# VH-VL binders against q0aze0: the designs that were tried, part 1

All scores and structures are predictions.

Target 1, 268 residues: q0aze0
Amino acid sequence: MKIILVNNRFKENTEKKAQEIAGQLSALNVEVIIDNGLDEPYAGTVDFIMVLGGDGTMLRAARRYGQRAIPVLGVNMGTVGFLSNIEINELAEYLPLILREEYSLEARMMLEVAVFQQQSLLTRVFCLNELLLRSNSPRMLSFALEISGQKLEPYRGDGLIVSTTTGSTAYSLSAGGPIADPQLDAFIVTPVASHIINKRPLVVSPEREISLHLLEEREAIIGIDGQIKMDFGAENRVLIKRAPHPLLMVNLKAKPFFTSIDRSLQRQ
Unless a header shows other numbers, all headers, positions and changes below count from the first letter of the chain; antibody chains aren't numbered by Kabat.
F, E and O are the ipSAE of ESMFold2-Fast, ESMFold2 and OpenDDE, as the mean of both directions, binder to target and target to binder. V2 is 0.75 times the mean of E and O plus 0.25 times the DockQ between their complexes.
[cut] stands for letters that were removed.

## First folded at step 4 (VH-VL)

Design ad13
Fold by OpenDDE, look of step 8:
Structure ad13 (fold): chain C 268 residues (1-268), chain A 121 residues (1-121), chain B 113 residues (1-113)
Amino acid sequence: as target 1 above (268 residues)
Amino acid sequence: QVQLQQWGAGLLKPSETLSLTCAVYGGSFSGYYWSWIRQPPGKGLEWIGEIYHSGSTNYNPSLKSRVTISVETSKNQFSLKLSSVTAADTAVYYCAREGFLEWSPYGMDVWGRGTLVTVSS
Amino acid sequence: DIEMTQSPDSLAVSLGERATINCRSSQSVLYSSNNKNYLAWYQQNPGQPPKLLIYWASTRESGVPDRFSGSGSGTDFTLTISSLQAEDVAVYYCQQYYSTPRTFGQGTKVEIK
C-alpha cells in the first residue's frame, strides 16, 4: 500500500504529525509520500490520501489529487470544519480499517473552472467548494450570467459565488446561500451584495454550464476555494462545469450532516 | 519516466479512416490532457486535438469534421480516428502529453516516438 | 488562430558561437493577470519527436543545458544557444499554447558552419 499524507508545512503541528504518522506507516511496510504543499503534486500511483488538518488542507488536496480517483480521508487536527471525517486521536483506532480498505466512499462533485481571454484558455482549475467573482474596487460590478446558453438579467453587485453542494457551508453560506445536502449534485449560484434586494440564490443542475463575464471595464478578481486568486477583466470569460471527476471522500465514521449542522455552524 | 507508446496502420488508401492508439506507461494517466500532433514529411507540426482522461475533447477546427479522439481509461490509452484521408494526410503522427503547472498548460513535455502514416492509391 | 513565424528558416553557426532564433506571434501570448508568456520552444532531431526545451518563454525544462535560453514577451521571442555544440544540430520550433488550436512556427534548421 502507498499513501500520501497531505499537510501544511506552515503549520508545525501538522508537519510533525505527518512525520510521526509516516514513521508508523513505514514500520507497517506502507510506502508514504508527504505533501506539505511546497512541491508539485506527487505524480506516482497511490492507493490512499490522508489529509491532516482542516478544511483548507482538504481543499488543497482536492485540487491537487481529486482528479485521480483516489480515496481521500480528512483527519481533523483541532479545527472546526465540515470536510474531516475522524479526529487525529482516532487515527490509531481506524488505521487497521484503512490498511484493509474496509471503508465506504462518498463521491463529492467538484467544479471545473476555465478562465479565458477571448478564445484563449488561460487556466483550468478543479475545486471542491466554489468560484468567487468579486470587485477589486469599492464599486459594484456589472456582469453577465449565462446558464446553458440562457442569458439572465445582468447582475450588479459586489460579486457572485458559484458553489458545489459541498461548498454550500463555506463562503456561499456567509453570502446568504442555502445549505445543501452534500449527497446532492448541484451548483449553487449566490449573489454577493447585489443591488437587487430580492436577488435570490439559484440551485442549478450539474448538467448545465455557467458562464460569467464583465459588462463594463472594471477590475475584478476570481477566487477559488478562498486559496487561489487571479485578476479578471472585461476581456476575460469564466466557464464553470461539473468536473469530470468527483472527489472520493472516505467515510470511516458516520457523521450525520443535518443533525450536526447547527452545532458545527455555532462553533464557527 | 513517463513513456508513450503508439501503434496503428501505417498505410492507407484514399477515403479510408486513419486509426492510431497511444498507451501511457510509468505515470499517471488521470489528470492530464493528451494530444495528437502530426508532421508531414519535411514540414512543420500541426496540432490535431486533445482529450482529457475522462473523455472531454478539443479539436483543431481545420480537422474537426474528420477527427475523433477517444479514451480508454482502464487501459491508460487514447486513440485517434481521422476519416476520409487523402494524400495531404500523409505524415508522422505523434501522441503527446500536455503538462500543467499551477493549473496552466506549459507545453508538450512527453511525446510518443511517432507513427508514419502514408496515404497512397 | 495565432500564427507563429520563425526567422531565419535556416542558420549555420560555428562551433562555440552564439545561435539566435526569432519567433513572432500574430497576436500577444502574454497573459496580463500572471505576466506569463504562453510560449514554448522545442528541439527536434531527425527521426525523433520534438523535445520540450523552454516554456513560459524563458523557463528551461528539466535536463536542458544552461546554454539554451529563451527571452521575449508579447509577440516577439528569441531562443539563444550561447555556445553551439555538435549535438545542438537540429530543427527548432516555437509554439504558442495561449489559445486553441495550438500552433507552431515553421521551424528553424540549425547547422554547423
Scores: ipSAE 0.011, ipTM 0.501, lowest interface PAE 8.7, mean pLDDT 91
Fold by ESMFold2, look of step 8:
Structure ad13 (fold): chain C 268 residues (1-268), chain A 121 residues (1-121), chain B 113 residues (1-113)
Amino acid sequence: as target 1 above (268 residues)
Amino acid sequence: QVQLQQWGAGLLKPSETLSLTCAVYGGSFSGYYWSWIRQPPGKGLEWIGEIYHSGSTNYNPSLKSRVTISVETSKNQFSLKLSSVTAADTAVYYCAREGFLEWSPYGMDVWGRGTLVTVSS
Amino acid sequence: DIEMTQSPDSLAVSLGERATINCRSSQSVLYSSNNKNYLAWYQQNPGQPPKLLIYWASTRESGVPDRFSGSGSGTDFTLTISSLQAEDVAVYYCQQYYSTPRTFGQGTKVEIK
C-alpha cells in the first residue's frame, strides 16, 4: 500500500507529526510519500491520501491530487474546519479501517479553471472552493459574464466569485453568497462589492460553462482557493467548468454538516 | 503509454470532403486538447485546429470556413473534415495531443503516424 | 498570428561539432504569471511524424539526450546540439503554443558536412 501524506512545512508541529506518522506507517509496511508543498506533486500511483492540517492544506491536496480519483482523508490537527473528518489523536483508532479500505467516500465537485490569452490556453488549474476575479488596484472592474454563451448585463464592482458548493462557506459567504449543501453539485456566482444593485448571487447548473473577461483595461487577479494568484488583463479570458473528477473525501466518522456550521464559521 | 492511431481515405478528387479519424489508446481522452496538423510534401507544418474533450474547438483562421473537428467521446476518437478540397490540400495529416504538465501546456507530445492525403490536380 | 522565423534554413555540421538553430517569434511567448516560455522544439526524421525535443524553451522531453539543449526567452530562442551524432540528421522546427493559431517555424535541415 502506498500513501501520500500531505502537510504544511511552514507549520512546525505538523511537520514533526507527519514524520512520526510516516514512521508508524512504514513499520506497517506502508510506503509513504511526504508532500510538504516544496516539491512537485508525486507523479506515481498511490492508494490513499492523508492530509494533516486544516482546510488550507486540504485545498492544496485537492488541487494536486483531486483529479486522480484517490481517496483523501482530512485529519484535523487543532482547528476545526469543514474538510477534516477525524482528529489526529484518533488516527491510531481508525488506521485499521483505512488499511482495510473500510470507509465510505463523499464526492465533492471541483472547478476546472482555464485562463486564455485571446483563444490560446495559458494555464488550467483545478480547485475545490472558488475562483476569485478581483481588481489589483483601487479602481473597480468592469467585466462580462457569460453562462453557456448567454451574455449577462455587464458587472461593475470589486470582482466576482465562482465557487463550488463546498466553497459556499469560504469567500463566497463573506461576499453575501448562500451556504450550500456540499452534497449538491452547482456553481455559486457571487458578486464582490457590486456597484450594480440588481446583481444577486446565482446558483447555476454544474453542466454550464462560465466565461469571464474584462470590458476595460484594468489590472486584475484570478485567485484560486485563496492560494494561487494569476495576473488577468483585458487580453485574457477565463473559462470555468465542472472538473472531470470530484474530490473523493474519506468518511470514517460522522461529521454532520448542518449542525457544525456555527462552530466552523466562528473560526473564519 | 498514450498512442494515437489515425485513418481515412488517402486519395480524393477536387471538391470532395477530406475525412480523417484519430483514436486515443493507453491514456485519458478527458483533460486534453487534440489537434490536427498538416504538412504538404517538402514543406513545413501547418496547424489546422484543435478540440477539447468537451467539444470546444479552435481553428486556424486560414481554414476555418472549411474545417470541422469533432469528438466521439464514447470511443475516445476525434475527427477532421475539410470540405471543398483542392490540390493545395495535398499533405500528410497528423493528429496530436497538446501536452499538459504543471498546470500548463507544453507542446505536442504525442503524434499519430500521419496519413498522406492526395488531391488530384 | 505569431510568426515564427528560424535561421538558418539549412545547416551542415561535422560529426561531433556543435549545431545551433535560432528561432524568433514576432511576439513574446512568455506567460509572465508562471514564467514559462510557450515554445517547443521538434525533430522530424524523413517519413516520420515530428518528435517533441524541448518544451518551455529549455526543458528536455523524457528520453531526449543531454546533447540537446534549448535557451532563450520572450522572442529569441536557440536549440543547440552540443556534439552532433549521425542520428541527429533531421529537420528541426520551433513552435509556439502561446497563441492560436499554433505556428511553427519553417524548419531547419541539419546535415552531416
Scores: ipSAE 0.213, ipTM 0.679, lowest interface PAE 5.1, mean pLDDT 89

